# Designs tried in a protein design chat: VHH binders against Uncharacterized protein MJ1408. Part 31

Target 1, 350 residues: Uncharacterized protein MJ1408, of Methanocaldococcus jannaschii (q58803)
Amino acid sequence: MSREANPFKKMPTILMPDELMAKALRRGEKVANEMRQKELPWLLKARFVEEHKVRTIASVVADNLQKVIDKTPPVRKLPKFYQEMVEVLVGIDDFKKSMGAFKWASELVRKLGNEYARKIRKARTPQQAGKLRKEFVGRVKSILEQIHPEMAFVAVAREKLKDLPTFKDLPTVVIAGYPNVGKSTLLKKLTGADVEINSYPFTTKGINVGYIGEIQMVDTPGLLDRPLYERNDIELQAILALNYLANLILFIIDASEFCGYTIEEQINLLKEIKDLFKAPIVVAINKIDLVDEERVKEIEEKLKEVGIEEILKISADKDIGLDELKERLKKIAIKEFLKDKDAENKELEC
Short names: E, the ipSAE of ESMFold2; O, the ipSAE of ESMFold2 at other seeds; V2, 0.75 times the mean of E and O plus 0.25 times the DockQ between their complexes.

## First folded at step 14 (VHH; framework vhh_6qgx_2)

Design p4 (from n2 with T103E; at its last look DockQ between E and O 0.81; V2 from the best seeds 0.69)
Fold by ESMFold2 at other seeds, look of step 14:
Structure p4 (fold): chain B 350 residues (1-350), chain A 126 residues (1-126)
Amino acid sequence: as target 1 above (350 residues)
Amino acid sequence: QVQLVESGGGLVQAGGSLRLSCAASGFTFSRYEMAWFRRAPGKEREFVAAISWESGDTYYADSVKGRFTISRDHAKNTVSLQMNSLRPEDTAVYYCAAEIGWEPDEYLHTSYYDYWGQGTRVTVSA
């Protein structure tokens, strides 16, 4: 079963107090007008009309608040990637507290609706019935204004979370390296024309997602393509959320240095990524058609010195080495993916 | 006072195209969901398409995906339904509807919407 939907896309619009109250009053009046057409003695009609108006208003308000809760996934039950993104973008504790406020208000409005409906059934005059309904409405307005900050918080959270990328539960390769080392060309060559762009925090370029059969390939322009010291701690935390997705890192080195970065600068970025990510790393030395073989061997030796065991030599532009790279990526990504699934199953046994 | 007025209905040959418009006025508070429903003779109203007035997010019934396009124009305060590759089974009265906010699984139901237009007739000849 592949999970292809962002769990936060199911969240309904969060209405503000005035919006929700106006909707509830509109529906209450619609029901009241329908009930006024019944042929009843005038006191019984007044009781019946006001009782149903109160019950309708209570239901509209309480159901709206409860539906937000019901359609919002509990954060602790989400995949770890989404848990980390909630923490980074909004804060898990504040999000949970706000859901508690919705629950409290929904339950209180239902309780008051039942209480006032019972009082209205005992009203001695139509004026008493109407006064009780007005009191009920005033109390509902007060409750909604009391949770207004939490409603506003959840509305902002919804806007931030609904645009998070959706990733399939597949073996996943994340591509890294400086700009202009050939990442986009390579991604297109490995996956074909089917590359989709998705939003991601702290980059306006988004992320590119493509597939080799059942292997999910993710290119991260603007994320893993410059020195990480340039990012503040919260931005870095958003980048580190990729640990929960990546089964394998593919780091691209431009052997020619035409990208504008020296081999030493590129290796320094590689070391930063190696320190931050748990996944194994495969390095592809790209643009080998633009340098002599001795330069490629020199780069390969430097990579081995920093602990890289998987090194491929390619030219994305010239279609050199791509078949071998593709098969090696698939082998490692599938192995690591299955290893992660075994660890999750053993956690459940304990 | 929310008012919805549909226009653009008529007779069209199968395989043809037609564009419906819904003029909307009287929005109080922000953030309405706008929808098209249709009612074939002797049948109940069924969902066709919806669009968020604010974001432009769109939703379609399976029977019309790829053939119909819903769109909005804030300057003209209208919502449109471009209907291509029309079939005889698309024959119906088409209604514009509106409600504040969007709720999953509820936007498909007529009871979700309090505001309705009078409808415009679309007839698709075989």
Scores: ipSAE 0.639, ipTM 0.874, lowest interface PAE 1.0, mean pLDDT 87
Fold by ESMFold2, look of step 14:
Parts: sequence; C-alpha cells; structure tokens
Structure p4 (fold): chain B 350 residues (1-350), chain A 126 residues (1-126)
Amino acid sequence: as target 1 above (350 residues)
Amino acid sequence: QVQLVESGGGLVQAGGSLRLSCAASGFTFSRYEMAWFRRAPGKEREFVAAISWESGDTYYADSVKGRFTISRDHAKNTVSLQMNSLRPEDTAVYYCAAEIGWEPDEYLHTSYYDYWGQGTRVTVSA
C-alpha cells in the first residue's frame, strides 16, 4: 500500500461521551433482552442478564476507544510532510497525550467490566445485581466525562487531518509568483488536462495538482503569492511543510507588470521564496510577447544578480517557449527527486 | 423514537431505472451513517451503498458501482438510492439502515447497524 494516501482517512468517527454511552446502553439492552428469553430460575436469570449487560457495555465502550487508537497512525512513522501538518494543525504532543487518554480509559473500562461482572455473579438478590450494574454504568460515565476534552480534541483533529491532500510519490514542481502573472494559464498549458483541487490550510482556494507525464505540478494560490511577512508563525509553518514535497520551484515573473506588481516587487518575493525553500528555483519570465527584447534582457540580468541561473523566457498565452520549459522542469525535478531518494536510503541504513 | 420507512420499490424491466427513498425520523441530524442493504430470496442481506449524513461521503459495493447512486436530502430528512441499468440479479428486498458514527470496514456489515426499515421489494424482469 502507498504511504502517499492520506493515512487519516481511515480514522473512525470520534463519539462524544453521551453518544458512546447511549450506543453502549442500546447494545447492552439488546443483549439483556436476548438473555431474558432463556428459561432460568429468577435469581440466576437476574445475575445472567446483568452480567452480560455489563460485559457488553464494557466491550462497546472499550473497543470503540481502542479502535480510534488502532486506526490512527503513529505520527513518528508518517512521511515528514504529514508529521509537519499534524504539528501545524493540532500539535503532535497534544495529539499523543490525547491518544494516551483514550488508552487509559479503554483499559480502565475493561478492568471495571471484569470486576463488576465478578461481583454480579455473587449477588444474593436481583436487586443487588441491578444496583451493581447501575454503579458500573455510573463509573463508565465518569471515566468518559473525565476524558471528554481529549475526545473533543481528537474529533477536531480528525476533521482537520482527514482533509489533508494526498500526494503521489513523484518528482514534484511547486509553482510560485504573484497573482495574475499567468500561473493558471501556464499550468493548464503544461499539463494539458483539468487540475485536481485539494484543500490546504490557510487558503480557501485549495491547491491545484496537475501532471506532465510522471511529474507532479502543484500550484498553491493564496500561499506563495504574497510577501511572507504578512503571515503569522503557524501559517508560515504550513507553507514550510511544502519543503518536504517540492523537488523544484517554478517562479513566474510577469515581464509586462500588468499583474499589478513591479519587477522589483516580484523579485523581492522571489528572494523570500528562495530563502524559504531548499529546492532549486527555475524562473520563467512570462508575457514576453508584451515587451521588447531589451526589457526581457534587463529582467534576466536582475535575476542573475540575485543568484538565479535557470531562466526561461515564455509566453503562456502565445505558446512561446513552453516545450523547452517543460523539458527543463522534467530534467531538474527528476534529478532532485532521485537525489532525495538516495538521501532517504542512507538514513535507513544507519 | 428512530424510524426508517422505505418506499419506491416495484417491478421494472431489465435495463430500466428505479429510485428508492428512505424517510428517517427521531434522529438528531448529524453523525449518522445511512446505508442500503438488500436480500434476495434464500440469501442473507448484503451491503449495497452507504452515505455519511453530515459529510456526504459515499461507499458502494463493487457489484453496483457506476449503476447506483446514493444521496441525501437534509431538508426532507431522506436518503435515496438511484438504481440505473438494472439487472435481474438486482431483484431483492431493499432495506434502509442507520447507526451513529462511521467505522472503516464495519459499515459493510449488518451487525454494525441498530436501526432498520421494513424493506421495499424490487423485481427486475428479463
């Protein structure tokens, strides 16, 4: 099975204390009704009914809590991207502590179930057996209310984590640049197909995923299209998680400045992204059909001054330079992807 | 009191279509898994489709994928099963079922659900 699938999609619904208790009581009463059909002496029947009710309630509650633990992957075993997203969205330490509370409650409910079942077998009257069962139910309710905050925390965490994007384990190019520089047009031209929209924290537009053969192209509207000082620390951490996906950054510059940002402003954003990401950067100077060759040369010289060596000149609207760009992106992204895979193998050998 | 009432069953020719409906009452609106099961004569109930009431996530048995569509209507408090390209093998009594919460793999089993309708008969003739 691929570690690319979102591992949190298999988490069961996290029931709240009253919901779980109500389910357990329904199942307990169903078993009790089945046991009442047996033809037994009145005291033995009372013991039998109450014992099975207690065992059923204990199992429903404890198994439900344990299943949440069993279906939740250990955070340290996840790909680094998902580890960072768990930290950003919920906090790894709080998530682990909440799983510990589930385990504690599950084991305690099982222990109490066994203890009360034994007491019920020794009950001298049907009234005593019923009182013991009621006492057991009260203790289970108390245990669930004690962990109610952790149950609520995990419920919120599940909703946030199950919506995380699923990425393929492929060479990946992340696209950046100000709004209206031509990113969407370029992505459509390069991939030749509809892109898949996926949710991502701190953007209502989601992220767009498309493909050039086996190259995964990721556009992040609302994430890498404005100055980073406008972001709080948690938003910045979500953006930094993209470092675990990106093998190459494609930065788009609008040579015409019709996007509403000067070349200086666009280069300043480029510098911020260059400092933020480990991946190499390719810059595409877009809309060259709207400016003369001297202007493009000036922009190219400015880019070289800030340390950019991979520069392509394109017009997405006019289909100029796109074949060369596509081939360059594939070459660099595949090389960086294979380099990252080699580093992973060395870590596993320790 | 939770109640499930199915409707929309009947006789239909192979290749035809039929729409089943399940009206639910006595629920709070969220967090339930709603499902359709079916039973051919002499056989056990088998899973057909499910939908999570809150999220709208859907699940289908392999035998009906691409032909059947499950949907929900919050305003009418109903779940529907649109059945297209019907085959004689689809002949069965169809049951609506419900249970609080979703659990992976468990939602496929009749034992997962506490609430059941009485069923509606679907007959598909050659």
Scores: ipSAE 0.663, ipTM 0.885, lowest interface PAE 0.8, mean pLDDT 87
ESMFold2 (binder alone), look of step 14: mean pLDDT 81; pTM 0.839

Design p5 (from n2 with E54S S55E; at its last look DockQ between E and O 0.86; V2 from the best seeds 0.69)
Fold by ESMFold2 at other seeds, look of step 14:
Structure p5 (fold): chain B 350 residues (1-350), chain A 126 residues (1-126)
Amino acid sequence: as target 1 above (350 residues)
Amino acid sequence: QVQLVESGGGLVQAGGSLRLSCAASGFTFSRYEMAWFRRAPGKEREFVAAISWSEGDTYYADSVKGRFTISRDHAKNTVSLQMNSLRPEDTAVYYCAAEIGWTPDEYLHTSYYDYWGQGTRVTVSA
């Protein structure tokens, strides 16, 4: 499973007990009607019809449950980004228990189908064959009701997870900074016209994804654009999942403060992001065309005091400094991406 | 229990457009996948397009992508297929189908669906 595909996009619709039972009964009756047309002695026909009805009902139910399992790989085999999102949105333990319930029910329905088919082959009257099939149906209904809570849980989980963004397995730069510092303009200038908007939990604006060659650029409106102390624990854990994607953080500072935030407020946000993310940080001082050189130098000095060594001076609106920024981002993101891949390989060898 | 009735077929010249409708028999199809299939002369039914009744997710065969649009109307209890830029190879009987739920890869097959309409003829002249 790669970062290119959301594993939950392929989950089938989760049918509730009455929906799945009704589907199984429809198909069982269809098969029964076809079998009633066979020229057989009356007892053999009754056995034949009821046996095929039972086998069809068992197959429809068990296969439906098994397909959910088959189309949902185990959470612990997912890329870490998706593991964190499952924990945040639904809870890994409950998800795992629910998959176990589907497996248990699927296997039990198959077992009962075989058991009742054998009993029906030995039925002494058509009435006994029909009674055995009705008893089997009652047992299947009971099994489905037993796992009803798990079916409902997985249905909700599917809805929460199916629209998670798909990220390519590429060197990735995550853009951060307060609103209106120029992130969107910069992203468009660095990547061109092909910026994609993707959904992400806890933001209604989604995330913007663009590319510089083989470098994946991710802008996170609503996620890394306000103080983290304003986030509840669930939101913060969704933000922390970005650690598994980011090879480099690009933090944008508005030198002019036209964005509505002072340099001190912007640096405080930078400090919070620096504390939470493992990736190195490049800071771009934007809108340098709107302030004098002394102000830019003052900002640069404050950034160095905070521990930022990679600082670029740009104006996205005026196309100042963008070629240098692009080259620096590529160099660092590729280096960090390869370093992370080497670390992953060593973990697998252990 | 559910009945599906197609309408809107007819004769149209290549490059033209036609809109097919499928009326449900007074039942809402919440949680159903609705699909269009077609059968060209001498061939078996093949998948054309599908839509989830409640969610509105859509799927198309490669041969019709960009030319056909499937949609639904909850008020009229219908699903429609807007067919643009029609070609002679689109000539077929078009069938509406329905089944509860969506299963990847399986929704493309006629055996996935229990409910079928009787079909409506579309003829695209050269």
Scores: ipSAE 0.618, ipTM 0.875, lowest interface PAE 1.1, mean pLDDT 87
Fold by ESMFold2, look of step 14:
Structure p5 (fold): chain B 350 residues (1-350), chain A 126 residues (1-126)
Amino acid sequence: as target 1 above (350 residues)
Amino acid sequence: QVQLVESGGGLVQAGGSLRLSCAASGFTFSRYEMAWFRRAPGKEREFVAAISWSEGDTYYADSVKGRFTISRDHAKNTVSLQMNSLRPEDTAVYYCAAEIGWTPDEYLHTSYYDYWGQGTRVTVSA
């Protein structure tokens, strides 16, 4: 399967007022030069030239603004993951208000273009025709400057939204745990293919995506790998958006503590993840080849005390326990995925 | 004032390679889409490839994908088209074009671009 495109990648470049006006004036003058070649009486030529200049400027400006609206996905129709990400990155209400400003300006520029074109056709002198066109251009410049803040806002929003991750509508397992517990090694072993790197807010390492058949595996470096008290509210909202993605959480514990965190610290992070996510959790106790069997049993007992029902004992490096883990992840992720689809169906019926 | 000057055209045998260059001046390139178009004998200009100057996103016509590579050099203000595995069908005058901003579906059309070079001839013999 190919990667699905981010719905916001089709947004056009957002031109600033001076850029859009300059483009419109260039195209207006090009049309004016073509019209000046017509064999017409002096006054009729002046009217013809200025009228076509006005209509061209109006259409270039209005069409540009309208095209931004037309090529921007309607946020409320997107999957909830994308809706939450739009809220976190830009703010849905401010984004909607800015689209309204584009629409207002586009419609007003079209209206003024038609109005001034009609006035120019009735001009009594070439000077009057030119003055009317200059007035029209001044009005368009003023309208664009009036919406300059909204244009700037949408430009920033475009840059943030075009880099949103692309996720398939598949049973999805999100991997969590402290750095160096073996998450990357495990992901590579389970999926067998190169992992895709996708951007995600508040981490420059991105999100690693891989597949086990039709199971989507997601590793979240920099997101689910440290205590949540270190996060501000906006970062937490971006992490919580993963609730709309995750059917199952796979939490990795390093039995050896080589990762630099004690078992108690790792279990404390697990508790935080458990409190934030609706999805069930499978815990894999990794690096069992580096510790005594009794230590692994001690860790397992502590996990059961926390309420973890699915515990696997593995060594990613030594390929121990990986087939059973893979089977268990598929079974649970598919079950939860289908359960979520059934719940969505009942919600829509109400 | 925007100026675009192409170079690198010539005669080459099928299967060969050429590198075209477009020297650009007169605007802040970070806001511009740069493109190559070509005009075969008896035909209209057609889209070949485009690159966003700052973003680096590239786009190719299906007929050249995998054979042609568009690239840019910020230090020299040039855009290049590396043409490999050339075919007689690639014979054309190649034009460099530029326009502010990127618009999906429109960047493929000659009417999207206000700025054009004079063109450089490429002839591919069987």
Scores: ipSAE 0.640, ipTM 0.882, lowest interface PAE 1.0, mean pLDDT 87
ESMFold2 (binder alone), look of step 14: mean pLDDT 81; pTM 0.837

Design p6 (from n2 with D57E; at its last look DockQ between E and O 0.84; V2 from the best seeds 0.73)
Fold by ESMFold2, look of step 14:
Structure p6 (fold): chain B 350 residues (1-350), chain A 126 residues (1-126)
Amino acid sequence: as target 1 above (350 residues)
Amino acid sequence: QVQLVESGGGLVQAGGSLRLSCAASGFTFSRYEMAWFRRAPGKEREFVAAISWESGETYYADSVKGRFTISRDHAKNTVSLQMNSLRPEDTAVYYCAAEIGWTPDEYLHTSYYDYWGQGTRVTVSA
């Protein structure tokens, strides 16, 4: 099985015009100093020195810009989760236009480098060769300043995108429910000590990722733990990106209501999540040790009334029902993962 | 004029520790990548560790992960390499290097960096 890294962690530093120009000029002068050591007639030496300086400056600038393009995967070829996150965080069209500006500038700097190198070989005096090189440098500075907004945009985009979570290409269960229903305790007990916290947009708590064998478990504190009508469209789009990862939703109900939310409030949140996500939903009624069996049955019947067929009764604190939950989650998540992989392969073939 | 000066090298028994320091001056920008390389006798320089001066993001060669820690101190204008659990194979001259910006895969190569210190010798005895 394949495991995927965050595709944006490989983006190079996006240098600003003054930074890139300074690097290029430094390397150009280094080459010029090496060429001045050659024993040549004065005009031929001037031509040789200035030509190599121009070619070096052009190469440093153009290669730097091209490396940004080469090390940034095309957005449309990314997994849909990352495509959606690019749209939410920076905007796909603006990102693509900025990459186009890098390509345009890189190609233009190379073209000008070749043109000025040819002119320098025909210079009649050392002064003319130097003037041509200075003119070339001025044009490169102007090109970089022209794309400065796009360079700045990509620099900001890189910072936002490189912190996105790395999700493995594995069967994935997303956990939802109000705060304090027992999500974190349950995740830890199901996965053991292999839970990692990752950044995610619009939550300062990040997301928790853990594993049950080859099953990826994702807990979403601050994302799927309050009514979604409180979020603006951009925030909701970031939450909906989880649709591209989730093979199964595990929704946790606190039977005791000690979490601070009534069963009706918890079921209303469940209905919102059911409407937003395409994956099947398993509901775990947690904290059954704190209520009588008739109350649990009442909750179960309310869940059936809203269309939930997969219901498990547990106590994370008392280790009740956890083995059965684990095995059920694995079975469903693997089944849905394989079904989604088959559908995804058919789309790629079209 | 960027200048890098290493210090802290010496003789250490296997299993011991050393802390190398690199004093940096003359930077005209804030976004330098700082790195340590080492050259064992008869070998080429090889990458050891790097840190982004501004952000603090770190990178390590597989051979030193878990044993070496790179850090920076903005107040002292230094980059340090804490070397623990030293082995005879770590014997080398250690060099501090710098270049503006980070490029994947290229930051591992000596040709990526224009600025170099003179080196400090580390000898790990069996």
Scores: ipSAE 0.680, ipTM 0.893, lowest interface PAE 0.8, mean pLDDT 88
Fold by ESMFold2 at other seeds, look of step 14:
Structure p6 (fold): chain B 350 residues (1-350), chain A 126 residues (1-126)
Amino acid sequence: as target 1 above (350 residues)
Amino acid sequence: QVQLVESGGGLVQAGGSLRLSCAASGFTFSRYEMAWFRRAPGKEREFVAAISWESGETYYADSVKGRFTISRDHAKNTVSLQMNSLRPEDTAVYYCAAEIGWTPDEYLHTSYYDYWGQGTRVTVSA
């Protein structure tokens, strides 16, 4: 897969104890049947059959557990966005503890497999060899049941994390504003026809991703389009994770108020977004074709009062001001992206 | 005791369509990965498509993307492969396979799957 893919999509299915044991026993019996066809004295055949059955069962179980570890990205090495999403959705410490349990069980099953294989090679009767294999199987079942809670935890974590969006490591602009202010029209006009829809926690609409050259544009329907009082604490944490993605916020105001929200309501949402995000904000006053210049000037002055310095006047529908907006977004997003990269380099050096 | 039986193979002209079916029985767990593999004359079995029985998530070989669609039907206990825009190079015996769980990269290999059907023959004439 591409290095741009969601790293958690590479996690294998997390089998529960009964599922993994059933698979291991099936493969062990298959090997046993193959070994029974060999021409050997009956005691040597019994030892050979039971030894290979034990080694196969041990390998199937231990390798399955180890593959989960090997295919799961180390959380600390992920971009900060993914680290925050793991903490919000799952809990980093519990996730790491569970991986430790998988490693412990994998190593113990392998150790027991070797111990029982050696005992079986010395069995004095076929019945003793069979009893040793049954004891080994019982111990493997017990080990899997002991880590059953961790297996279940990782299975749930996998389901939550595999649907996380994949974002490119590019300068990123996140679009915010009330519904119907023109966000989708503007995104299409700035990026062209091909917008990717990606899942994101706590919204059924997902996230729309598009590009202006090497600038990643992200529209967040259902996330940054409502007042914060309508969000619970977990939803807010998922929204705050966007801080690690966004190099620039583009906030859209509908000058006409035909979106159904007054300018004051829109500015109140802007103030909430400004408080949530560390990234600089560019405000685009949209639908200027539907209001007179005095109204636009009033809105601009209100924006300056709340500390907005980057203000553009546009009409997405009428293609007014879009080239200037595009160039300004690129300039600021690239500047902030490079600034963030320098800060990350200094953090790693310390 | 999982049993898989393929059907729907036959002769078709290039550009045509066929729908293969795999009847499944004897599943004791719900999280099976179901796959289609094919064997062209003189070649080894190669991966075609897979679907997770419970979730419906699908995977395709590059050579068939956009032309083939894998689906499952819980009511009929079947997995189907809709094959459109067929080409002579699609000529092969097609096999249904199953295994519990999915593992990245490994699901592409025949050794990953313990359960196999007997195969159904598809011939695509020029």
Scores: ipSAE 0.697, ipTM 0.904, lowest interface PAE 0.8, mean pLDDT 88
ESMFold2 (binder alone), look of step 14: mean pLDDT 81; pTM 0.836

## First folded at step 15 (VHH; framework vhh_6qgx_2)

Design g1 (from n4 with F27Y; at its last look DockQ between E and O 0.92; V2 from the best seeds 0.75)
Fold by ESMFold2 at other seeds, look of step 15:
Structure g1 (fold): chain B 350 residues (1-350), chain A 126 residues (1-126)
Amino acid sequence: as target 1 above (350 residues)
Amino acid sequence: QVQLVESGGGLVQAGGSLRLSCAASGYTLSRYEMAWFRRAPGKEREFVAAISWESGDTFYTDSVKGRFTISRDHAKNTVSLQMNSLRPEDTAVYYCAAEIGWTPDEYLHTSYYDYWGQGTRVTVSA
């Protein structure tokens, strides 16, 4: 019910040490040139120019680092889906450590700026004022080089995280099944609208998001459409993050086997998904118009043997059974969504 | 050290089109945000559009969405603003601007950018 955007899209570009220093020096020189226009005695002008240059450089560097912190959401306050994606893509502890390095450097640069500005006010010659400013700049460069690894880490993290999908806080159905079982046709028929394509880790096809009123439908081509045992641990963790979104799994069986997979293969995939997801599973036996009733009953019996109780018989192409499926999906997804919300509220009451 | 020169301004009738160009020199723009701002007579400069040089990501003020298209050409080191369906309200001096990096919300403000062209004048007659 919320329309929040991807929280990481607000992250600014992460400048590297040489880029940030160059920007700071450019702005410091601009301020210095403005201050040189003032009518002041020779020594006072030198002090004034160098002091403002130092204060400007310190502010540009410290503010840039602080803005990265301010515009980056605290990971532990994010919805669990995004927390898991941060862990999978970059590592939460390393991300937090790097944000700490930005904060440390920002605070130290600001402290040094104040200290050097005070020293410059006491300079006895223009040469001493310039030497102090050069010393300050050298120390800022050193601080930035110390955190260069953390800056590089956050830059890579930003590129990975800013493309994460935005999901509404709605009852959510995740669709699974082998390729060509009719998932795309069914999604189009159920939602009545063009689907949105979003990036998701470990698939180049992205994910498709559509809606039935206030029910969010998510199709995951390339993720839940092949045997999961073929995936490494990191890929599997990214798939398991869907547990934090899914209130219901809709698994599609192609009764005709024209998808290229036998009923046995399709049921084996179903069993893998059943083991990985905690959400209830509804199975839709699709393409019933292409097989006889005895075959459909045989498939239904096999599904019951593996523990599936919610079974619908449909043809997406022929618009058979879709209204009943839609209403059943809504009922279960809303029930599970409200159940999850009640559990969250009870934990927050303390 | 980045130098920006705009071109392509002129007089055009309402409903017409113009293509503005901004030639950049002095440095490689690989991590720069490039923007167009405009100043109507008697008004402050206002944000029109921006493009991230590397990614090609674009941003537009609401009043120009669907009518203006910002683009870049790596070979020519130029940024262009294709302006279609022009209205008298689009009459302004158009400025090209550049700055390293992107910061949300701040990229909309003139103070974000250190590099500016001298501007090119666009007049849209009724």
Scores: ipSAE 0.679, ipTM 0.897, lowest interface PAE 0.8, mean pLDDT 87
Fold by ESMFold2, look of step 15:
Structure g1 (fold): chain B 350 residues (1-350), chain A 126 residues (1-126)
Amino acid sequence: as target 1 above (350 residues)
Amino acid sequence: QVQLVESGGGLVQAGGSLRLSCAASGYTLSRYEMAWFRRAPGKEREFVAAISWESGDTFYTDSVKGRFTISRDHAKNTVSLQMNSLRPEDTAVYYCAAEIGWTPDEYLHTSYYDYWGQGTRVTVSA
């Protein structure tokens, strides 16, 4: 199974109790009309009509509920990024319990369909057959109303989850740094002219995805481009889900400070990101063409003081240092990706 | 109960354009999948395009992708099929269809839909 598309886009529409019941009754009446055309004695015809109506209603309802289960990916089989997003946006326990309610209802409706079909075969009058079918419909309606909260929950969950970004199962570099440090220019230089914009929780700007060969590059405007202390706990958890995606963080420093933030402010943001993410960090000191070498050395010394060992000196505008940066990113991202795959395989075995 | 009425069919030269319309009445469409199917002479009814009324998500069969555009108009309660670069092979009776909800793979089949229009004929001359 491909893991490179949003796994929730295949979820069908979740019908509410009245919608599903109405559809089932329409299909049941269609079958009943077809059966009424048969040349049969009036009691046998009544039994035949009502039996097929019951079987059709049961099948439409039970199949619809089961189809939701069948087309919804099991959360435990998803990449950890998607597992964390399900927890943050919906709640894994509640989601799983709601799927259990669908299964319970589907199985019960099938059981009742068989039970009432057998009773209808033994009906002594057309009125008795009709009464049994009405009882069956009442029981199905009651079952659907009982799981109405779970149906509503899954419907809301579907709407939240189907818009999640699609990430390929590839070595992934997440880019961070203040606005205007050159992130977008660098991304375009490294990956080519086009990047793909995707939605992500808690930002209306979305995220930008591009590629260097088989390396997935992700730029996160509105997420990792300002101090994180202003975020509430839920927003921070959505940001932390990027830990399961990122094999490497590329943090961009604007040596010139023309971005509007001092080196101290930029390093403070770097420290916040370093504390939140487990992935290794490469820092690119950008715009070195606009400052002297002494200034770049000062920045490099400050970065080493905060524990950064991988430092590259570049100018995206002047194409300085980009080949070296590209090769370093590939090497580290692939190494970390393979380490994560080994750990993931161990978890799957347990 | 949804009632569907197609319009806009006619005769057109190959390479030309035609716009089909499907007026819907009777129920709210907010949770419905709307589709166009066509039946060429001597053939079975086949899927052409679909749109989810609420989300605007669209689906097309391969032979019409890039040439046909399905759209909806909330104010007029209509679904349209803009047909460009028409070919003689597009000659068919075109049907509008509707059903509540969307189910992957199933929306491609005629049995998925309970509501159908009477059809509008499109003839594309060589």
Scores: ipSAE 0.701, ipTM 0.906, lowest interface PAE 0.7, mean pLDDT 87
ESMFold2 (binder alone), look of step 15: mean pLDDT 81; pTM 0.831

